# VHH binders against Radical S-adenosyl methionine domain-containing protein 1, mitochondrial (RSAD1): the designs that were tried, part 27

Target 1, 237 residues: Radical S-adenosyl methionine domain-containing protein 1, mitochondrial (RSAD1), of Bos taurus (Bovine) (a5d7b1r34to270)
Amino acid sequence: APGSQRAALYVHWPYCEKRCSYCNFNKYIPRGVDEAALRRCLVIEAQTLLRLSGVRRVESVFFGGGTPSLASPHTVAAVLEAVAQAAHLPADSEVTLEANPTSASGSRLAAFGAAGVNRLSIGLQSLDDTELQLLGRTHSARDALQTLAEAQRLFPGRVSVDLMLGLPAQQVGPWLRQLQGLLRCCDDHVSLYQLSLERGTTLFTQVQQGALPAPDPELAAEMYQEGRAVLREAGFR
Short names: E, the ipSAE of ESMFold2; O, the ipSAE of OpenDDE; V2, 0.75 times the mean of E and O plus 0.25 times the DockQ between their complexes.

## First folded at step 18 (VHH; framework vhh_7n9e_1)

Design DD5 (from U1 with F35W; at its last look DockQ between E and O 0.68; V2 from the best seeds 0.78)
Fold by OpenDDE, look of step 18:
Order: C-alpha cells, then structure tokens, then sequence
Structure DD5 (fold): chain B 237 residues (1-237), chain A 121 residues (1-121)
C-alpha cells in the first residue's frame, strides 16, 4: 500500500515479573518463556510489517509493554538488526527501551546500549515506598534512584522518567515535593500519568471494597496542572 | 464471505479524539496482519498503521506517531484505532485492510468500506 516513507515501530514485550495492581493490559508473568521463539516471532513480524508498508526509513523504534528490560539484549539486538535489514535505520533514529528498576542493572543497561538502544524510559512511577507498594511495584524509591543514576551515566540526556499521579490518598503538596525532588536528578523528560482505575484490577477491587479510598479526580487534576507548571518552570518539555 | 466493517468516525474539533473499530468476519482474524489506511479528499490512499497477527508489533506512519494507537482483540475479531490530538490534515475516509499470505508472500486482499473522519479547525 502506498503511504509514508517514514515510520515508527513499536515492539511489545508481553511479560512482567509481577502484575501491577493497576494494570489491565494483556501481560503475562513468565513461566518457562521460550525467548528464542519469541525473538524469532518478533523478528519476522517486524520485517513483515516493514516490507508490507514499503517504508524506506524507520525514525524510531520503541520497546515497550510489560517489562522490556526483561528481554535479553540479544533479543533487542536481533529485532533492531531485522529492522535494519528491512528498512533504513539511521544512527540518529530514536531507539527507546522501557525499563523497570528491578530489572535494570548497570550491566544490562550497558548491554542494551551495545545492542542499539539509545534512549531509556524508566518506569519509576513514584519515589514513595508506600505508593510503590500500593501500585504493586517491587522496587523501592532507593532502587529507582539508583537505576536512574546508572541510566543517566550510560545514556546522558536520553533518560525519560514516568511518574504517576492521582493515587488513592495521594495529596498535592507531597506529590509536588516528590516531583521537585525528581527534577533535581532528572535532566531529560518526565512523563506524568494519571491513575485510571480499571475493572478487573486489584486496585479497582480494593477501592470498590473500601480498602482504599477512591482517587479524587479534582486533586488529580490539580496535581497535573501544578505538575506541568513545575516542569515548565524547570525547563522540561 | 470476508467482511470488514468500520465504525467510530465522525466530526471532531482539532485536538479531539476518536476511536475507530473494524469488525471482521468470514475468516480467522487472529491469523492475519491488519492495517488502517485513509484517503483524504483529492488524494490517494495511504497506510496509517499496521499490526502483526500476534499484536506484538505495530507500525505507524510518521505523520500519526504519538497520536494514533492501533490495537486488536482477536477474541472479538475487532481491530481498533485510537486517534488522539486530531488535526485537520487527518480528515479522511479511514479503511481497515486485511493482509493475506501465500507461497508468494504477503499482500493486501480485502478492504472495508471505510468510516469518515472529519477534523475541523
């Protein structure tokens, strides 16, 4: 089919070590994952889509989904090589990998860089241990900051951080202080995500049963507004 | 008979959102790569986004990167296109298309009738 000469590719890694309390995506906890088979599948599917599109240039590749940082660097390299075989993948193309602090040792991050990754998106979510537990995350705020430091060392100026807002019992003041603290050690991009309660999730059930307070949409809106202002003031996009 | 039926189009203001659906029938949906295309007035057809049969790989034209999201529900035999931050240049008839494969390779073989998306300034 005729169309764009330029394209963006997204690669979904369907596995997580643990399901987050708020996540309703089709994610699986790996049990005997045949990564070689998955790698083959990803390679074939990436090449197939690219060839079908007739695209000449891939401007970006994004590894996301569950926990892409659980993939072997070899798998990431194989996919990128496959992309380069099917279309032009310039050196200045943005190749982003989502990473969770629990699965992102310095050595692994370095290996991803060697594989062709040139940008990281860190699923930090919160710098509050209580909030992290509420979200079902297994890393601590300390872990997150350590990961961020390593990421920034290896990928200077190319590390994005995800921060959630609108959590049960979360307050604007403490959240803003959390954001401001994060900005002191972040130098690229911060993405703000408002929590959405989804049916079928643990967090939804807990709120519905009264174990946790329902998120306040007005507070969430205020967090977002104030957060964006803080980001702009700090020079973040 | 193979059928692809698009829905969800409409008139929206710039910056608005729409979610398109493509209901598939008459074939094993999960075995096929699927695509969204569009045709603007006075222009030819262009592909917008593609998704692998497994759903693990998605491809986007640069013009829609970061704004559109393709997804599929194989259990419901449905293809989706979430369109955010719509622009007037996104105005078009949007089609879904099926990809078939044989010994000669992959090709598009069926297209839906399309759903009209109009984005006003």
Amino acid sequence: as target 1 above (237 residues)
Amino acid sequence: DVQLVESGGGLVQAGGSLRLSCAASGFTFSDHYMWWGRQAPGKGREWVSGISSSGLITLYASSVKGRFTISRDNAKNTLYLQMNNLKPEDTALYYCARVTSDSSGYRFDYWGQGTQVTVSS
Scores: ipSAE 0.875, ipTM 0.967, lowest interface PAE 0.4, mean pLDDT 93
Fold by ESMFold2, look of step 18:
Structure DD5 (fold): chain B 237 residues (1-237), chain A 121 residues (1-121)
Amino acid sequence: as target 1 above (237 residues)
Amino acid sequence: DVQLVESGGGLVQAGGSLRLSCAASGFTFSDHYMWWGRQAPGKGREWVSGISSSGLITLYASSVKGRFTISRDNAKNTLYLQMNNLKPEDTALYYCARVTSDSSGYRFDYWGQGTQVTVSS
């Protein structure tokens, strides 16, 4: 029983769905929130949780949830300062921010670095433009690769990416080739995760109505296992 | 009356998953920070994870980082703990706890009875 207690802190940036404008529904659909008010809330809540826990050292901070790269770098800096004031945040602690790809995001990524972020998790999702459209993404595969390259320049050796599997009509072979192509430009970590159909999304409705085939869980399991094998042979994870 | 009722425990093989629930009643759930703790046989109590009232900030003990996820549904007055990649060392009675704010500051003031999690080799 040592006298120190170590912890990891997660900051959930609200999803874009919580920021969407919908016609005149105040109590069932979130309205836009003043970022200054949200920043104050995050700071107070982080400090309070840390005080209650009695932790001495925060080993990592992760900015995730919806689209954390939409937060101002000032908000990220304020939260990290609050953590450092409430507990020890070593200079080498992992501070990760999830970012969506964009071809013009280099200055924003640098600003997050200046705010204290030292690792990025890039939500590529797919390197196939048809799959990106199906997922409702506003970026292209080219945008994703440009963002990845810029991220690696700014955060060398500290950029992880994710690749989604189990999309409607997806097949093992083409998906594995997509993964292998990605590995030629990755310098750290690749995460594989399966699509989960969420109620209330366009994709869920299209599958429910038969406009798209239902994802095949057995195929997704095969994709995961084969993808893990490819990662192991390439020296990842 | 304040009630915190845990459920979802059981026997699971190492590497498996469980999702614990804590049903809250008798207070305004969305105003309270909430915690999961655990106590293994013959050991002291160990906090596991905490979550702010809004759900926007979560905290994890290093022993469960990357394996456990705390969440809450304020509309359903329910706290959750998703436990993945379970290990025999995770065997314990798991309980949820409420935090309240008064003139003395924030403090833990109510604990659930717990749900048993047993992880076999």
Scores: ipSAE 0.748, ipTM 0.915, lowest interface PAE 0.6, mean pLDDT 82
ESMFold2 (binder alone), look of step 18: mean pLDDT 85; pTM 0.841

Design DD6 (from W4 with R107P; at its last look DockQ between E and O 0.77; V2 from the best seeds 0.80)
Fold by OpenDDE, look of step 18:
Structure DD6 (fold): chain B 237 residues (1-237), chain A 121 residues (1-121)
Amino acid sequence: as target 1 above (237 residues)
Amino acid sequence: DVQLVESGGGLVQAGGSLRLSCAASGFTFSDHYMFWGRQAPGKGREWVSGISSSGLIRLYASSVKGRFTISRDNAKNTLYLQMNNLKPEDTALYYCARVTSDSSGYPFDYWGQGTQVTVSS
């Protein structure tokens, strides 16, 4: 087949415990999810897609989407086994799982490791409880730090965290202090994401109705630039 | 009649972004795996990204990993390719391709006319 012999696979988990206020992606809140059926679907589609592509080597697998950490470790293991059956999945392949603090107990994270996950991406988003509430997150800053600590214990040097910027009423100074605090706890990678207001979301409606101030794009830009500088100075990518 | 119509291409500078769309008609879009392919000048066609019927599984060539995102909206019969951090080597005519069957081998039975993507250095 005309294409790359090496590829990256992305596995989408379509469910969240709660819809974030800013998210307009096709995510579902589980109401009696038949995980066995979903597992079967993921396995079949992964093998089928790999077969169709002619890929010989999978360099990375990424479990993302809603809240992949809600999936059972068994589901993750099944998908990885299916991938390994369809293509070469080297032991040094990067296998990343997105995790939210609310669904990432130490025992669960360890089980994901046993399933084949070797990197975690923690959806921290903020270390401010007010901001977390604004984003519709159900975890606290404390929860986030606890999760990060457990993740780092289990996956040393292979834990990334997501931090948002450009939130309504967010200021550069406090945000930078938040970032600097995070960097004292993080030893791998920090991803900065600027908030984008999307139509159809709760946050969009709140801003439109004047319940929240509109994000300031200039402040967001400043946060991003200063944040990147702080990251570089601290030796982060 | 089966039809695939690509759009969204253009001229961008290196590091820029484009979002391609593929409008499908004449068949049950949600029953087919879909791919984005490209053909650079003097080179053969190559796929860069694939997506399962449900959209739950996505595949990326190593050359576009971390930069491109494939997605689909089965309700709108549309395939998408978000291309970020574009490079001159990404310059190509980009095609949308339909897989004949979910259980068949490598069979792209339909391609669109393509949309030109040009990335300048």
Scores: ipSAE 0.867, ipTM 0.959, lowest interface PAE 0.4, mean pLDDT 92
Fold by ESMFold2, look of step 18:
Structure DD6 (fold): chain B 237 residues (1-237), chain A 121 residues (1-121)
Amino acid sequence: as target 1 above (237 residues)
Amino acid sequence: DVQLVESGGGLVQAGGSLRLSCAASGFTFSDHYMFWGRQAPGKGREWVSGISSSGLIRLYASSVKGRFTISRDNAKNTLYLQMNNLKPEDTALYYCARVTSDSSGYPFDYWGQGTQVTVSS
């Protein structure tokens, strides 16, 4: 079966710093795997998949999954070199790395840039410390803003962020002020992501057992609609 | 006896979503690279997404980038394709394909019967 000659590549880093309370992320691969062995696996699998596919041009590469900013920049460079050897990887191809504020120091972000990354996706989720704690994130709102500022300095116009809505006990007004505050320090893209309670997560269990109130779907819909309006008025998409 | 059984197709309006599944049996699923392909009316077959045996490397045709997500659950011997923001151009018979465990021959050795996806305007 013939396939596409042009494609986007996604590289899934399997490890997180810690399991988030809201994410039903499969962590079946143990954290104890030697990074050199993982790097070899990623290189071999990228080259093999590209060869089998008949792809001639890779338009973009996205490093995602758990916390890709935990990977050595050398691993990122090795994968990109393997892709370039197996197919054409234009110099201006979009190469995105997802970063977590706690593992994405300015020196590490610069090293990822040197390895070939030219866009960042910052998993902020919230700029409220109580909400971050609820989500099981290991960073403070201040840490997140510092990482965002460093990322924007190193990757001007090439940093996207995520903001979550629909959390237990969340209210529209405070959340919109959080979004508006984010827009004062964001320069490219903001994604609004609604919380979905996934079975098997800490957050789902807490809501099911009555330790936290259930998210209100009508409130979440209002937050999304009003948040999109704020983004459109500010010139975001 | 190798079997690949697709499900999850159907009729959906443009902008909608579908999740396809491919249940695998008769082989060690976790040893194989897998692809999703499709065949539109009057067109030849094409793949749209591929995934390595570990699931760590995933590939998307440019026409589906950002809209489709391939995944696998090796414990359940199942391959998935999440299709979002569907367009009429996505209308096709969707099938999963197994890549052979060795590279000495043609890389695809088994295909499913397929599941129909129809996207109306």
Scores: ipSAE 0.753, ipTM 0.906, lowest interface PAE 0.5, mean pLDDT 83
ESMFold2 (binder alone), look of step 18: mean pLDDT 83; pTM 0.830

## First folded at step 19 (VHH; framework vhh_7n9e_1)

Design EE1 (from DD2 with S54T; at its last look DockQ between E and O 0.90; V2 from the best seeds 0.84)
Fold by ESMFold2, look of step 19:
Structure EE1 (fold): chain B 237 residues (1-237), chain A 121 residues (1-121)
Amino acid sequence: as target 1 above (237 residues)
Amino acid sequence: DVQLVESGGGLVQAGGSLRLSCAASGFTFSDHYMFWGRQAPGKGREWVSGISSTGLIRIYASSVKGRFTISRDNAKNTLYLQMNNLKPEDTALYYCARVTSDSSGYRFDYWGQGTQVTVSS
């Protein structure tokens, strides 16, 4: 049943650069992916959902999922063009792409901008190299900060980042120092996400087998509360 | 033959959360686009969120953006709606709807009976 004339659209890129140790739904690492076929599927599905809904105006598009910055900018452009043909997509609509440091070179980020992206969400997750290795990330803290700086140059005031809390063996003080260091570089939004052990992930298995200690929920709650206080003191929402 | 059975509704305080489920049977669930809709007392039906057969494309009505998340598990033939930060104006009968295709395109062809969500002030 049609109703709303306005909508937000979410586009899920199904592939990761590397299998995440903590994320169940994005555990595939593609080899030989047929991106042209995937692009056609995304275009058809977006137009079909928009037509069925009766939406006339799309106020935002979010490219998320695995590692959307692995998609060609041509795929992003094709989806946005399809949306604009099926409904009104104002020039000032928020078009966000999630990116990771290893696949988000400055030239690729600029090409995403040319394709129609106007906001970035950078998956940093940690500024501690040991934590990054635990999370299965392929980048260093230095790489993450370099990517953040380039993203902010290309998308001033339009870059958000995340920081993960509640990892095994994590401590409040060192984690807060990570957050405070990150705030010196941020120009929009910082998201704090607690690790959730999902069945079927590498981290879940390691904790279940006793190779890693279970995360401490009281510590995670303290980290979140203290982290929110730091964000409020710095003027972040 | 075709069945769509919603569950997970109930009474909740404003600001609370509920997770709705829609159990599908009698058809190949993974071939169908699915929507969640709702009907408030004395009002017509309206869609709230939709999801493609693959799950790769999802849409949200502007009134629920950032608060509701649609998902599906094609292996379990189940559609979900995670509803956070609920408001009294979200009070409605929530139902899932199946989309089918034929030579003329895509259409809604089956609706569940719904599950009641009541959000108190």
Scores: ipSAE 0.757, ipTM 0.918, lowest interface PAE 0.5, mean pLDDT 84
Fold by OpenDDE, look of step 19:
Parts: C-alpha cells; structure tokens; sequence
Structure EE1 (fold): chain B 237 residues (1-237), chain A 121 residues (1-121)
C-alpha cells in the first residue's frame, strides 16, 4: 500500500532501572543487558520499517518506553544515523528522549545531545519525596531539580516535564504549590498526568488492601482544572 | 491458512476514540512486521502506522502522529491501533496488513477485510 511521504518514528527502550509502583507496562529490569545486540536490532528494524513504508522524510523521532536514558548515547546515535541513512532526517526534526533524573547526569545528557537528541522529556512526576517514594521512583525532588537545571542548560527551551496528579492522600493546595514551584524553573512544556490505578500493580494492591487511601476523583479533577488554569496563566499551553 | 481479522470499528463523534484489533492466525505472528492501513471513500489505500516484529520500532504517518498508537501482543497474535482525537478525515475502512520477506526483499502479502471507522462532525 502507498504510504505517506512524511512520518514520525518511535523507538521503544524496553528496560527500566526499577518498576514503578503504578506501571503495568511490559518492561524488563535487566541484569547485564546485551546492548550491542539490542542496538543492532533497533538499527535493522528502524531501517527496515522506513524502507518498507517508503517514507522520504522523518519529521520526528521519539525515544520512549521504559527508561531510554539508560541507553548508551552510542546506541541513540546509531539509531539516528540509521534513520538518516534510510530517509531524510532534517536538522529541524524533533528528536526527543525520555529521561529519568537518576539516569541522567550532565555529561550523559550532553552526550545525548551530541548523538542528535534535541529535546528532553523529564520524568519528574513529583517534587515531593514522599510522593516519589509512593510511586516507586528512585530519585528525589532534589535530584529532579538538578536534572531539570542541567537539561535546560543543555537544551534551552526544549525540555518538557511530566507531573503527576491524583495520588493517594494528595491534596489540591500542596499540589498547586508544587506545580507553581516547578513553573519557576521550567520554561517549555509541562504535562499533567492523572494517576490511573491499574490492576496488577503494587499501588493498586496497596489501595485495595487499605494500606493507602483511594485517590479522590473529585480532588484529582480539581487539581487538573486548577493546574490547567495555572499553566495558562503562566503562558504554558 | 493465513488470516487477519479486524475489529473495533464503529461510529464516533469528532474528538472520540476507538481501539482497533487485528487477530492473526495461520502464521508465526512474531516473525512479521505489521501495518495498519485505511481506505477512505474515493481514495486509495494508505498506510497509517507500522510496527516491527519485536514492537521496538513504530512508524506513524504525519497525519496521525500524536493521535494514534500502534502496538502488538505477540503472545496473543494480535495487533492494535489506539485512535484518539478522531477527526472526520479519519473516516475509512481500516485494515491490517502483514509484511513478508524473501530473496527479493520486504512486501505486503496479506490484508484483512477491514473494519469501518466513521467519524461524524
């Protein structure tokens, strides 16, 4: 079948450092990943898919999934080079990499930039250490802010941040203050994500067993509405 | 006998969502790249999204970027297409297609019968 001349490419990194308490995705927590083998696979599959589709121009490449920032910059570079060999990858194409604070040193972020990444999506999730622990994250609020600062230094105007809402026992006031604090150090994009309890996850079980309170959908709705208003007022979409 | 059976289509309002499924049988699903295509009235077939055998690489036509998500469950021999923020121009018969490879290269060799997606204004 004929295809579009323009396309977006998604590259899935299947590994995480740790499974988040709320995540039900099929992700692996590897010990001793053969990254060379994975790199080869990604390169071959990217080129094969591009050639098969007949795409001439790649408008964007997104590295997502588990924790793409665990990939070596060399792997990222190899994939992007493979893409550029199979199709036109203009300099103004958006190349985004998802990064977790714990896996994203300044030198590593710089290396991703050198590899061809031009946008970062930081999985911050919360600026509250208790909430981060609840979510099963391994980074602290301090780590998150440090990573954000470094990311913005390296990728000015091209750093998005994810913030979660509707957590167990989370309150509107404190959450809004958290958002406002984040906006003082963020100048690009903030994505608000409402927690969804998924069966089979640790967090779901904890709530079900009464170890944690069930999220309040009314509070979550209020957070979302007020959060959006705060974002708009601050000039964010 | 190779079979591809699509489901999940229907009538939705603009801005709505649908999730399509393609059930595969008669071959080793995990060995094949898969695509979703569509054919709108009066138009030719066009692919909208593709996925590698492992699911690690996915491609989207610019027209559906950010709205559609392709995925696969190789254990269930099923291909999926999550369609969000649907638009009237997305109205079409949606079909899944198998990619095969031989000495001559890669090509599409099997298509499902399709499932109708209609998006009203």
Amino acid sequence: as target 1 above (237 residues)
Amino acid sequence: DVQLVESGGGLVQAGGSLRLSCAASGFTFSDHYMFWGRQAPGKGREWVSGISSTGLIRIYASSVKGRFTISRDNAKNTLYLQMNNLKPEDTALYYCARVTSDSSGYRFDYWGQGTQVTVSS
Scores: ipSAE 0.873, ipTM 0.967, lowest interface PAE 0.3, mean pLDDT 93
ESMFold2 (binder alone), look of step 19: mean pLDDT 84; pTM 0.831

Design EE2 (from DD2 with R58T; at its last look DockQ between E and O 0.81; V2 from the best seeds 0.81)
Fold by ESMFold2, look of step 19:
Structure EE2 (fold): chain B 237 residues (1-237), chain A 121 residues (1-121)
Amino acid sequence: as target 1 above (237 residues)
Amino acid sequence: DVQLVESGGGLVQAGGSLRLSCAASGFTFSDHYMFWGRQAPGKGREWVSGISSSGLITIYASSVKGRFTISRDNAKNTLYLQMNNLKPEDTALYYCARVTSDSSGYRFDYWGQGTQVTVSS
């Protein structure tokens, strides 16, 4: 069936951070053997989808899902080579990997670059340690800033970050100051997104039981609007 | 008997969102790569997004990149297409397609009847 000659490819890494129960399944089997099987699966599936689609050019590849920075750089390289064998992958194609501070040491980031990654998306979430603890993140604000600085040294102009709003007890002023401080560190893109309280999480339970105040939707809307204004004034999208 | 049943289409204003579903039955859904395709009035069919059997790899035509997200739930035998920031040019009959393999390789072998998506200005 005829279709697009150009496409974007997304690769979903199924494992999460060590401390997340979602990430820890299948930890019992040898990790090297399990990753080799996963690497082969990713290679075959990427090539098969590209053949079926008739795509001639892959304009971008995005490594996302759980925590892709836990993958071996060898796995990333193998997938990118498989894509390049199945279709044209221009040298200027955007190849993005999502990373977190826990698994993104400087030597690992450099190895991802050598594997073909040319853009990073850093799962920052917050620059406030209390907020990071509430979110169940395994890194400190200091770790996050260290990782961001190293990422920008290795990938100048090609590092984006995500910042959350609408956490319990957040206030507009302090959050905007956090955003403004972040913008002094950023060189590409900042994404703002609202916390979604998912049933079955610790945070949802704490709010449901009254241990934490419920997020205020009107306050979250104000935070988003004011945050967008700050981004626009600073020249960000 | 192999069956693919799409739902979730309708009329929507430009900039709006829709979520399409494709309910699969009569085969082992998790063994098959799946695509969403569309056919606009007076035009040929085109694919817009594809997903591997495991769900670990997805592809998107350049015209829908960043606006559409394909996903699957193999436990529910269901394929999804989340469509955001819809534009009038997205107006089409949307259908899901099953992939199978034989000695000549992988090919499309079954299509659903489709669900109509109409995007007004």
Scores: ipSAE 0.760, ipTM 0.917, lowest interface PAE 0.6, mean pLDDT 84
Fold by OpenDDE, look of step 19:
Structure EE2 (fold): chain B 237 residues (1-237), chain A 121 residues (1-121)
Amino acid sequence: as target 1 above (237 residues)
Amino acid sequence: DVQLVESGGGLVQAGGSLRLSCAASGFTFSDHYMFWGRQAPGKGREWVSGISSSGLITIYASSVKGRFTISRDNAKNTLYLQMNNLKPEDTALYYCARVTSDSSGYRFDYWGQGTQVTVSS
């Protein structure tokens, strides 16, 4: 089929180390994942799509989904090599990998860079340990900042960070302080994500049963607006 | 017999959103790569997004990157296209297409009738 000669590719890693309390996506907690088989599948599917589409140039590759940073750097390298074999993958193409602090040692991050990754998206989510526990995350605020520091060392100017807002019992003041603290450590991009309670999740059940207070949409809105203002003032888009 | 039936199109203002669906029947949906394509007035057909059989790999034309999201539910035999931040240039008849494979390779072999998407400025 005729179409664009330029394209973006998204690679979904379906596995997580642990399911987040708020996540309703179809993700698997692996026990003895045959990564070699998955690697083969990803390679074949990437090449097949590229050939079918007739794409000549890949502008971006994004590794996302569950926890892509759990993938071996070798798997990432194999996929990128497959892409480069099927289409032109210029050096200036954006190759992004989502990473969680728990699975992102300096050595692993470096290995992802060597594999062809040139941008990281860090799933920090919060700089408050209580909030991180509430979200079902396994890393601490300290872990997150350490990961961020290593990421920035290895990928200067090419590290984005995700921060959540609108959590149960979360207040505007403390959250803004988190954001401001984060901005002192971040010099690239910060993404703000409002929590959405989804049916079937642990967090939804906890709120419904009264174990946790329901998020206040007005406070969430205020966080978002004030957060955006803080980002703009700090020179972030 | 193989059937692909698109739905979800309509008239929206620029910046608006639509979610298209493609209901597949008459074949093992999970065994096929799927694509969304579109045809604007006076223009030829062009693909906008594709998805692998497993759903693990997706591809987007540069023109729709960051705005469109392709997904599939193999249990429901349904292909989806979430379209956000729509632009007048996105106005077209949108259709889903099945990819088949044989000894000669991969090719498109079935197309839906399409659903009209109109984006006003």
Scores: ipSAE 0.869, ipTM 0.963, lowest interface PAE 0.3, mean pLDDT 93
ESMFold2 (binder alone), look of step 19: mean pLDDT 84; pTM 0.831

